VHH binders against q9uj72. Designs and how they scored, part 12

Target 1, 324 residues: q9uj72
Amino acid sequence: MFCGDYVQGTIFPAPNFNPIMDAQMLGGALQGFDCDKDMLINILTQRCNAQRMMIAEAYQSMYGRDLIGDMREQLSDHFKDVMAGLMYPPPLYDAHELWHAMKGVGTDENCLIEILASRTNGEIFQMREAYCLQYSNNLQEDIYSETSGHFRDTLMNLVQGTREEGYTDPAMAAQDAMVLWEACQQKTGEHKTMLQMILCNKSYQQLRLVFQEFQNISGQDMVDAINECYDGYFQELLVAIVLCVRDKPAYFAYRLYSAIHDFGFHNKTVIRILIARSEIDLLTIRKRYKERYGKSLFHDIRNFASGHYKKALLAICAGDAEDY
Below, E stands for the ipSAE of ESMFold2; O stands for the ipSAE of OpenDDE; V2 stands for 0.75 times the mean of E and O plus 0.25 times the DockQ between their complexes.

## First folded at step 4 (VHH)

Design s1 (framework vhh_8h63_2)
Fold by ESMFold2-Fast, scan of step 4:
Structure s1 (fold): chain B 324 residues (1-324), chain A 121 residues (1-121)
Amino acid sequence: as target 1 above (324 residues)
Amino acid sequence: ELQLVESGGGLVQAGGSLTVSCAASGFRFSYYAMGWSRQAPGKERELVAGISSGGSTYYADTVKGRFTISRDNAKNTLYLQMNSLKPEDTAMYYCAKGYWRSSLTPYFDYWGQGTQVTVSG
């Protein structure tokens, strides 16, 4: 169905859930002579995030210790990042990823783009609150200080979380399409500002009409036009917004494909998308991935990862290589 | 549709008691941390009490020993029992839904419309 509204995840609430029993099993796995990584995978990937929070609380009550802290101490490398990542509530995980994108060596602009271009108004509001509470810093101020130019202006608009929702206006869509066409030809600072304001502020339904009108008047796809007219992170951010508007699961499929197949491999991006989308649209992402790239996401993860890290990613992804 | 509906506010004399309630719908109530925040005119919103999915509680120093937070998971209802009320407790009281793990600062991502509590001196 071509509406982009119906989506499905891969992780669901476990029936007959017992957080005390799960906490005890995880405690045994972490306190043994050898860490039972298969037990960690089998429990944590088969509970929804809310259930994992209940397990962490039961673990603290039983052992007087923090489950995430114990996992970080006992585990290493990318497997540690997967297991610890599963233990974050979604807004805190977004905040965690944004903070590490800005406070590491250099700025991870692709992480900023992925999160801020793809999140809804509600998710943006929640992540701003989570960031402030967790890091005692204002997310907007950190973005401002770590970025510059039209890239900064665009991220600052997105982080407000004030995108229009609801009604479409075909006449305005035709007018906005003309503005976008002029922006691609003139490429002035004012035109970049107008382009950014349209892409960040209009509803997804309205922008789909704008993109259709743009193709009618220009003879060119919106993504192709942006790629010809702009460069750098500003271009990448604008493209991400357009792709999310058209088909958000397809955007994440594209991000996963690039992360898996890019020279050097981007493990952190694969981990982040699988965890963040597991309860939202990861099954739909898997369908888009197979449709567009000819191979299942399961197949590519199996070839890219190894050991318990591979097992964990495949458990979150679910399915098999023959399906999608 | 996720909803939090507060009730039980009103005018009460200093030294008195009042219970405010919050009816929750549209989500799995028992899975989430719940809390109460308050805001007086010209002041920032203050978290006064929180309760985890498992029943662990938090209280701001301003209300500790006087207020009691509780939840009824079968009824999807959150309560705040307020004893020994002071004029400084006068505020709009907001019910909140959020997340609380043992080592994290309590984080609340949704608030109700609020219920007014006025303490006369």
Scores: ipSAE 0.012, ipTM 0.527, lowest interface PAE 8.8, mean pLDDT 88

Design s10 (framework vhh_8h63_2; at its last look DockQ between E and O 0.01; V2 from the best seeds 0.00; counts 0 for: pae E 13.1 > 2, placed apart)
Fold by ESMFold2, look of step 5:
Structure s10 (fold): chain B 324 residues (1-324), chain A 121 residues (1-121)
Amino acid sequence: as target 1 above (324 residues)
Amino acid sequence: ELQLVESGGGLVQAGGSLTVSCAASGFTFSYYAMGWSRQAPGKERELVAGISSGGSTYYADTVKGRFTISRDNAKNTLYLQMNSLKPEDTAMYYCAKGYWRPSLTPYFDYWGQGTQVTVSG
């Protein structure tokens, strides 16, 4: 899997890996009268995703059983969500989270925002394919039916996975910044449409120029302007796009901090981010978290969760126990 | 740097045989499922065959009984033996890396540049 320059995860391929031995140990942990949850953590958080897939294959070959199914039978609550989530390949995990965000009554808009605002063109293409294979449904059709308004239009643009790459044009950046400034003044449907098209379609490099030109023209930071001009999930999605363009690991640090400290204790958000970023940039996210909030992600997880759920999250975080 | 390099493509008469191979580098080959996909001009990419790290295989219905996938983990090399070739098998053949799914078709997330197979006649 390609990782961006200057970023690093927390989970790596284990040395001396033996998937048959791991599968046997998991079988022993799951098939006894009392599930050995510490064994599950010690094995599954200490293997990379590719190794976990090999363990699942070995388990099925040895026992004729589905490892994820057996874990769901024995485990409960948030601990189950962590352990089952670790067993999904990255594109399938994104697809799984999006499907559950939309299935049934209501929609988890924050899950849609977090995933679609942050994934690259390649990741979006792969999650669309995984969604179709796993659920026999079209991701774009489901997003369309479960959302509305400019929020829907923006998500539908993002899910195409066709953001421009590489090209930078300073003259166009100045023009785009003027369009964004006018959109904040006028706030018509047409202006909202032009604003989301710029944010969804221009390259990250071009958008950084646009944001600087916006500040030059307006004297205001782009996020502050969006917060003043718009509201609801449309506003939240636009902010997420800007934050991801500027510093994606910092965006996820912000999301984790909010999920841990916000009213309601948003366990699903914490679980999703730790799993999805564990092999990509979770170490970098930890650094941004400490820099911005003055305390470590490890410390905050320790106070946020309990029991085996806490142990699993801390193992994925892989931080120094002395983190302040 | 992850790399998949296909070779062995070429022109073959209908009814003939051909082996394509894929040299892999930049990752631990033995940990991943590997496979072959193909794309004919104007058509969608089609999964042809897959093989798990442990040797379990998958074949598309269109190639069952004619194609054989294999891997050599010591040489980091994937093979596709294609027998009884038909003009309909003409396509660019891509090596793929991904994940074995125990009850579903394999899932692939990285492809090589491909090698052309052309079946005439």
Scores: ipSAE 0.000, ipTM 0.396, lowest interface PAE 13.1, mean pLDDT 88
Fold by OpenDDE, look of step 5:
Structure s10 (fold): chain B 324 residues (1-324), chain A 121 residues (1-121)
Amino acid sequence: as target 1 above (324 residues)
Amino acid sequence: ELQLVESGGGLVQAGGSLTVSCAASGFTFSYYAMGWSRQAPGKERELVAGISSGGSTYYADTVKGRFTISRDNAKNTLYLQMNSLKPEDTAMYYCAKGYWRPSLTPYFDYWGQGTQVTVSG
């Protein structure tokens, strides 16, 4: 269960920070004959998000232009996505990712799962607000329209951002575990509803107890049970919730590994996770990645990405040691 | 054009000292982390020392206490003072440009041609 490890990111506030100087350097890098991509990487991956916002402001003041806009014009492909992505406040970045996951060709269900299963109530509220402000649409409405079935219901539950916090009740945990066990046995629509309600609404602390009780009752791991009993994106979402409850950094390590090895280096997933978690727990994610898979995240990124895109990802990931 | 040009390598006796330098050009030197890597015959390249744009330093355990990395931003020059040299320090030493922040290991993405350091036993 919860290992109690200290959670740490890879990007920190830069000391002796000067937003005007950084903006000037970026201006030079973007407005020259040849875009200095290394300069962009050096500055933007070595500043925290708050500092990057200040740089953007300074840039606007100095040049009368939007930094993100200029980057989008001057940069291309995944490198552009990384640099531009770094310039979003975290809630707006989540909103951005969700919007593109739903408004493109088809729906990126995995993106929805990753974000909504892993975000706190506060993060969810903020991304909802950001989503509305940026796109003039309601996030819940868009999710509802783009998804269906129990998968939709579960996402709708998560996006409410009303998960319980802090309270634990062992007796109730035992009861909930029985409900989950029954749900896995019967697999009716009603049972699916009960299952997702428990997983979406109980506190992480409570769910850890529930999962333990589930193991005690069924003799089976919660994730294994879900995998056996359910399928599709509903199953994947349930698993994501359970994994986030157990160890959120480990979940993202798993997501990154899958993105890199199972999906032929799924760029959107890798970019999104590295950016979103860079100031939160990316260092811990790296640790979990190495512990579980035997190779460092840095190593795998280095081997599968190329060009300035690779450089940017590695800069966010940080470190060149193979053991971390 | 980005250039890193190492100098100062040579033959030195065990226990001796040597300073290697790196002249940097083609980029804003003061804005980047710099470092030294070395590669001995038949071995992989290893990080020796790093210095952030802010002046924070990193040393490999094998050289800690013996080597000192420094930089002169006005001269766009990186230095590595090597004291108490050992035969196992024999290697091609490469100046490197990259990224680094405290509490993490440096990442370098550009290296010079290197300067040979040979320590005789």
Scores: ipSAE 0.027, ipTM 0.559, lowest interface PAE 2.8, mean pLDDT 92
Fold by ESMFold2-Fast, scan of step 4:
Structure s10 (fold): chain B 324 residues (1-324), chain A 121 residues (1-121)
Amino acid sequence: as target 1 above (324 residues)
Amino acid sequence: ELQLVESGGGLVQAGGSLTVSCAASGFTFSYYAMGWSRQAPGKERELVAGISSGGSTYYADTVKGRFTISRDNAKNTLYLQMNSLKPEDTAMYYCAKGYWRPSLTPYFDYWGQGTQVTVSG
């Protein structure tokens, strides 16, 4: 989304911000036998991430203690994950999520797809640096060792952060559309490589032209063609790239809807998207969610989550059930 | 757009002093940790000093007691005062924007183009 596409988050810098006062309020909330969870929600969800970092510093200066550590000691389950998640700077949060996607029990391929398909070149460079400094491991090497096949090759391309920007060529778009159509018909390793090179390296503006030309040539939507021709995580990754190119907020709305309505309610995905997108486009994501699914994101979170965890997610989401 | 511009580098004698400066624009300077990294020929980049929004400081053991980091939030400017300079302090010095992590080394994700400091001796 470039040039004239208006996107809006749900969390903004608080006016008249006082990090010392906020640190005192949080210290008081965490000192009791029972933690004042409502106080934590009311403060942390109503400050931008930069302001939360200032609060953590003021807390350490005042109490000689680590705010994140104290919250982890006092809180449990998904509420702990939300409160702790809000305390990560964005590049470190991406690095944290990627590390746990690969170093936990098994690999969380959906987390890898979501982050690597949706992040800009700048965000990719920042998360690689954050990952290396935080874990003393190379992000590219860990992706390579934890994944395989064309799925791996596509993720390795995305993690380079070398997507073209600010360039369109209608003649090349028609040519690239033919390559994509042949890739869907032939499905060879060479065709999969050509498909990945186009989807990972061309600018979003260029790819929108390619997808239109593809529909003119094939009579089929690009997502529908991929779904019919490929399978597994490679298919899911290609679909994620196409959806991000077309409408990144709509992609996150789709991911949230799937996480909320999948068997077992995918808490980690809901938490990650709400936090990561809160200062970027979460309000726009809410609008796409309501338009596509007929129910607000607020309504669905309220129905599936409970307790202070529900209150925290709804505070980040903002709005109400009758809004978008 | 976010911009960091270093200045004040130059040639200085061993035992001498030098101050390098960094002019920041395109973000709310007072909200972020700022720092200085250096890279000497044939060596990896080293974080030498960091300062938080609240004024807490970090120093690498190699410069502790000799270098002083400071910030002027009204002027969006970061400083590094370097005293008792040694030939091994010769490096390109990079201004950085990042995040303060209590009890941990600060993390920086954006750097300027650098200013060269050369110590003779």
Scores: ipSAE 0.444, ipTM 0.771, lowest interface PAE 2.9, mean pLDDT 90
ESMFold2 (binder alone), look of step 5: mean pLDDT 88; pTM 0.883

Design s11 (framework vhh_8h63_2)
Fold by ESMFold2-Fast, scan of step 4:
Structure s11 (fold): chain B 324 residues (1-324), chain A 121 residues (1-121)
Amino acid sequence: as target 1 above (324 residues)
Amino acid sequence: ELQLVESGGGLVQAGGSLTVSCAASGFTFSYYAMGWSRQAPGKERELVAGISSGGSTYYADTVKGRFTISRDNAKNTLYLQMNSLKPEDTAMYYCAKGYWRYSLTPYFDYWGQGTQVTVSG
């Protein structure tokens, strides 16, 4: 996780880290009638994921118990979900979220869209292995059985993790833009398949050229065209891909805003994005959020959540209401 | 740049012993679970052993009692001591970096180039 140039996240490795001391403090916090939730927040949100894994091991060695198990027994509601979520390595957390999106009451298509449209080839490969290891089920098979139609076909393409990378081809971009324009006019099954293949398989750099050429020939933004021409989860998935290609942090800002405002309150989505993006680009997401919506993410979380759940989310988000 | 470099593979007779090593660089070695996976031609990669940052170990049922995993955090080096080798142990052995799952079992997401172990019998 620490092999990049700089992190635009909000959570960083703690200096002078002592996993044994942290494990002892967490053990004390979870004992007794009144669980010390502030101690849980102060420790777990101020350690990177690798350090949390070391704490869990120290906790097991000292107490002969699983830290996540003890937290699940002592905690409830959304606060439980935040604390437990912090204890997952990223590929295992993605696998956990996808499993519960498909094995609960109904299917959470927005969770499938968010994860599969936003993850890199490497993240997709790691997620597939984590899913198989954790659930003894094939992720591709579960997606196939829980979804249908062109939505299924598009998710099945994304879960292969075979998006092109490398040099751009401007001539092909112009050709692909014409294909997308024709797909919006005719909307046949063949055109939906062509549109899916372009959006799922071309590199992000190539797709940015395609979107520019599409604007030139159609006079319309790619997202606006998709919204006009298609509907349902297929439309939402295609839009998610385009938004991720253009500005992935802005896509997550949009998802957070929608989870808080547009579609009511979707606590699981807010928790998932804050945790999953905390060590990657959550600071950049906060900047896009304020630029687009006029209020900071901190401000909206403070108004949306309450109690220790609010404290935990704000600790992961960091900053204050006057920041981005 | 994150790098895992395996060494120590070779040809060994059935019933023999061999130690493979992995030199790690480009990350904080002590933070991560480390392990060994193997892959024979035409087969899927199989996890054989894992060791946490704190020294907890995991072994696949196929190697329990025969293989021993160890780490030297001061040298950023991982070891796999293989005893009572069988022809079925013939594979490319990959050093792996990853995480110790909540269930206290390893999950690996990065592998080296591998070192070939061939057991003849």
Scores: ipSAE 0.000, ipTM 0.376, lowest interface PAE 12.3, mean pLDDT 87

Design s12 (framework vhh_8h63_2)
Fold by ESMFold2-Fast, scan of step 4:
Structure s12 (fold): chain B 324 residues (1-324), chain A 121 residues (1-121)
Amino acid sequence: as target 1 above (324 residues)
Amino acid sequence: ELQLVESGGGLVQAGGSLTVSCAASGFTFSYYAMGWSRQAPGKERELVAGISSGGSTYYADTVKGRFTISRDNAKNTLYLQMNSLKPEDTAMYYCAKGYWRDSLTPYFDYWGQGTQVTVSG
């Protein structure tokens, strides 16, 4: 918790990058008698997203075809999802994941929680635009239609992308902590509204002060208090916000651990987090995962996944020296 | 069909030098990270050296300053130059193909059959 602001990803721009040569190698891999999946993994996991976009453009110029379409045609199952996922610019990938969370059979509330609780104001604004462009639908309207109650109200607040930044006020933190303490004791609709407004609108720096004051007043951790006082997806969303404020890489480590060790292993969540966080903080997520769970993320992925799917996930994750 | 064929192993005296080589075929060698792992009897496999497609190198602390990894992309060949050999370096040495980005530990997913290096005291 509060382990610093500097984070590291696992994917970086490749040196001596040549998008024409990479496009040619990918064309050979996809158009050959047997698809060279190892070549696809090697190139796409060893280039940053901006470079993958340049490769896709070179591929279209060279072959007159769409790279993501050709991969979807030649690949199958979860391996297809990984390779195709790498080809999305981040805001389009967030929009893609949110669309499928809402347009499938039922709603994937944990996907909505993960994305909306963890994204910055800039990321929220960009994903809203991407969603509108890609699906001709308003993200806010789809969230409203698929959700209800205080869970809906909280998601609707987060999707505005209007969280305060760079603001700290110790006196207001003490006041907000008292409101949160009363909300946990009385649990009225008005208190739930005040609670979500504080957690969604105050800056991360301000909320850290609020959580310290809350512990001083209540004698209880903020997450523990929420778990005792609330339930359902509203409780899960509030906990996700608190965990992101404290240590966002640790939140993603928790999400990955849950996805890997739950009955009916949740492949979509593992794929989404590894791809979405690969250029942001995935190396830091790996460190938190090992610190908290005693085994590396690499070890757990190796044990649950197989074939080229496993190779792709491990290439994105990368390993620690002690994993070999 | 991917193939890695190690050669150059043998018996060498402590303090001596030895070079092992790996001939690669069935893939575009220049596009992959390559490496060397070793396994002594009763011990776990240890990654000793790695080299990225761009030429960045990684060495385990046990071999830093003594071993040098290099690659010849024109010949599809990987080398490990081993200097100041110690009895503790006695192991089966495996050539590996994998994925690596600069500043990260390489990930290897394919190994050859190995070549035995024995260092006598």
Scores: ipSAE 0.006, ipTM 0.339, lowest interface PAE 11.5, mean pLDDT 87

Design s13 (framework vhh_8h63_2)
Fold by ESMFold2-Fast, scan of step 4:
Structure s13 (fold): chain B 324 residues (1-324), chain A 121 residues (1-121)
Amino acid sequence: as target 1 above (324 residues)
Amino acid sequence: ELQLVESGGGLVQAGGSLTVSCAASGFTFSYYAMGWSRQAPGKERELVAGISSGGSTYYADTVKGRFTISRDNAKNTLYLQMNSLKPEDTAMYYCAKGYWRASLTPYFDYWGQGTQVTVSG
């Protein structure tokens, strides 16, 4: 028996939706003597993704042109990334982000961790198909070639999308907790494999029981134990899994806070999370962010971003944590 | 909760016709591209047909001219009319929800449980 928390997004379907009228307004905004960026923001951030797809189809029918292509031509920098990002169906956006995390100079391991640790079995299956369709490559093969060691093995497990669902067994939870405790003491390759298999394959409900049993036998929080016993991207990936199991909106709040406040600022991470979570749990993420960090996400975006880029992010965020 | 329920599958003789249908619930049906994919044992899943929210259609070359996709937004129902059926059309047929991509093959991200179509001959 388990009770989950209610989650809410910030973007909802617009009532009285007319995709032809919206396409005409966007055409005017993009083809005017000066690009009306405020019109782009006002329309695209106030329509759900499905409605944006309908607008793109209407735009193609009216103008014989691709809306995303026209926006990429007229816009630049991070504002372009936000507007173009809103035009991706969710699995294709995940595939797009994973491709760019792996193809280019270096690997963005934090992007791999964020997406693969947080997505459901269904989302994993959908993004694998989207990746193959868009890039003619297997996501699994690209992960294997770009990563190594226990980090790679853990990502390879997650990308299978075979996590158990809706199952709980208190006796097995106690046994799994003992295995995790021994893995923290011994830290061998075999123990790292057992740790990874438990965290990647047991249901979220089962893992919450495992974490409670781990606290009982070890006297330590699961995240604290992982932080003491492991390092590198393997540690970060294991922590991400545990945080997602406990409270996925709180994990995204943590990722946003880190991206905004870390030296070097991670614009792509802020953009990705706001867009990807806008119709799922971004309102819940806003509440967790303020509860944990004392400042609102809205406040921090205002300080982090500028210009139309700032306006677009704030529109997606749709207010302070306490707004009614 | 989003749900796609296929029906209308069965056994049919080569050269015959069959209509499969899909009842959709838990989302605003008219906003999304809808489609049909199929999978025969030992083969990859193949996109058969797609229809946009605006009524644009896509057909795989293997079925073009024989199959017709249609939608009834008032009833939240998708249809696939299959004519001139061949033994190679034998497969599990899956209803799909997805997105219409300008000048590209439609993309689908959610599928039903499927309905079996068997063509003898």
Scores: ipSAE 0.287, ipTM 0.707, lowest interface PAE 4.2, mean pLDDT 89

Design s14 (framework vhh_8h63_2)
Fold by ESMFold2-Fast, scan of step 4:
Structure s14 (fold): chain B 324 residues (1-324), chain A 121 residues (1-121)
Amino acid sequence: as target 1 above (324 residues)
Amino acid sequence: ELQLVESGGGLVQAGGSLTVSCAASGFTFSYYAMGWSRQAPGKERELVAGISSGGSTYYADTVKGRFTISRDNAKNTLYLQMNSLKPEDTAMYYCAKGYWRGSLTPYFDYWGQGTQVTVSG
């Protein structure tokens, strides 16, 4: 009766896998007369992440060189980012994306929202450790220094990775819904704190009950209420949490649609979601995308991207323009 | 479900030897880097040994030449052979699953419950 938690990716382990042969083919592609970008795409998008790690090790053993380094030297622009991104284990890729969201001038708040609102407790714990190992910095401290206000407080809650799991309480859901309704009416700092504590700490199952009770008492959808009552990155973060609770693949479909149709095609977001979700739920994201927006993700990528970059994104997305 | 179950810990005299093992299930063992970390009383957790899917090995300077890591992909089992044990090797030893490639430091994202090794003087 409910939208199932059944999800599917687009990338699967290759049968008859030979990492030595794949490493030789990649070595030839990168060290040959011309860089064979089609060979890079055909191999790396058709192996799961664990198999790509084995290929990188075989490459180092054969050539004494780092595969990701050689790709960064031979490739450019967004195609480089796609191919290099595929070579990161998931926790290290999350850490990489968070570091670069906060590195240099300015902050990519939408990247912080996307990752921290969507990851499980286990994924949050793993990315914090990966971040510390890779950058010798504490992820929580970097978030604190790069953000401010209620937006910061909410991200700091999420990065703890302490969301409740598995327990539901209908009476508490009714009570929490009343708190959320009052927060939308009063809009004080204390009410913003109550909002973030409920949305960040209650289990997904519990929050679904809270959202139903909220609609019963307010006559309004939770997302609509947040959009009317709040603004800025705080509003965007709260909306992201609600959307992830309801249907996480639909949230990523929304993020992809926004990235593709926003002025200037936000390449980094498209690359990040396709890679990060390729072995989790990207096939389910494709279905939600077509259901919600009437056009396939494949069609939209084909229209906005070009060259080997386009080929790489479409290979990760898999299927064709007529798939659901 | 992914599981790592350590065994083989115990009491050993200084200068002695001990082998700890780790039984892995719920994933394709041969695809992943495996390792051993330890946490000694009053110290931070340290990675003492790692082995890649391809058989490359890493050892912390504190154990290099004394410890040998090995894997049996057919049995989904990881081993740590510990020789010339010192009282400072006393720690809880944790089996780990992770990633190891090229320029990335070996990264472990899952640990077992651990097995206690105590070396007396």
Scores: ipSAE 0.118, ipTM 0.615, lowest interface PAE 6.9, mean pLDDT 88

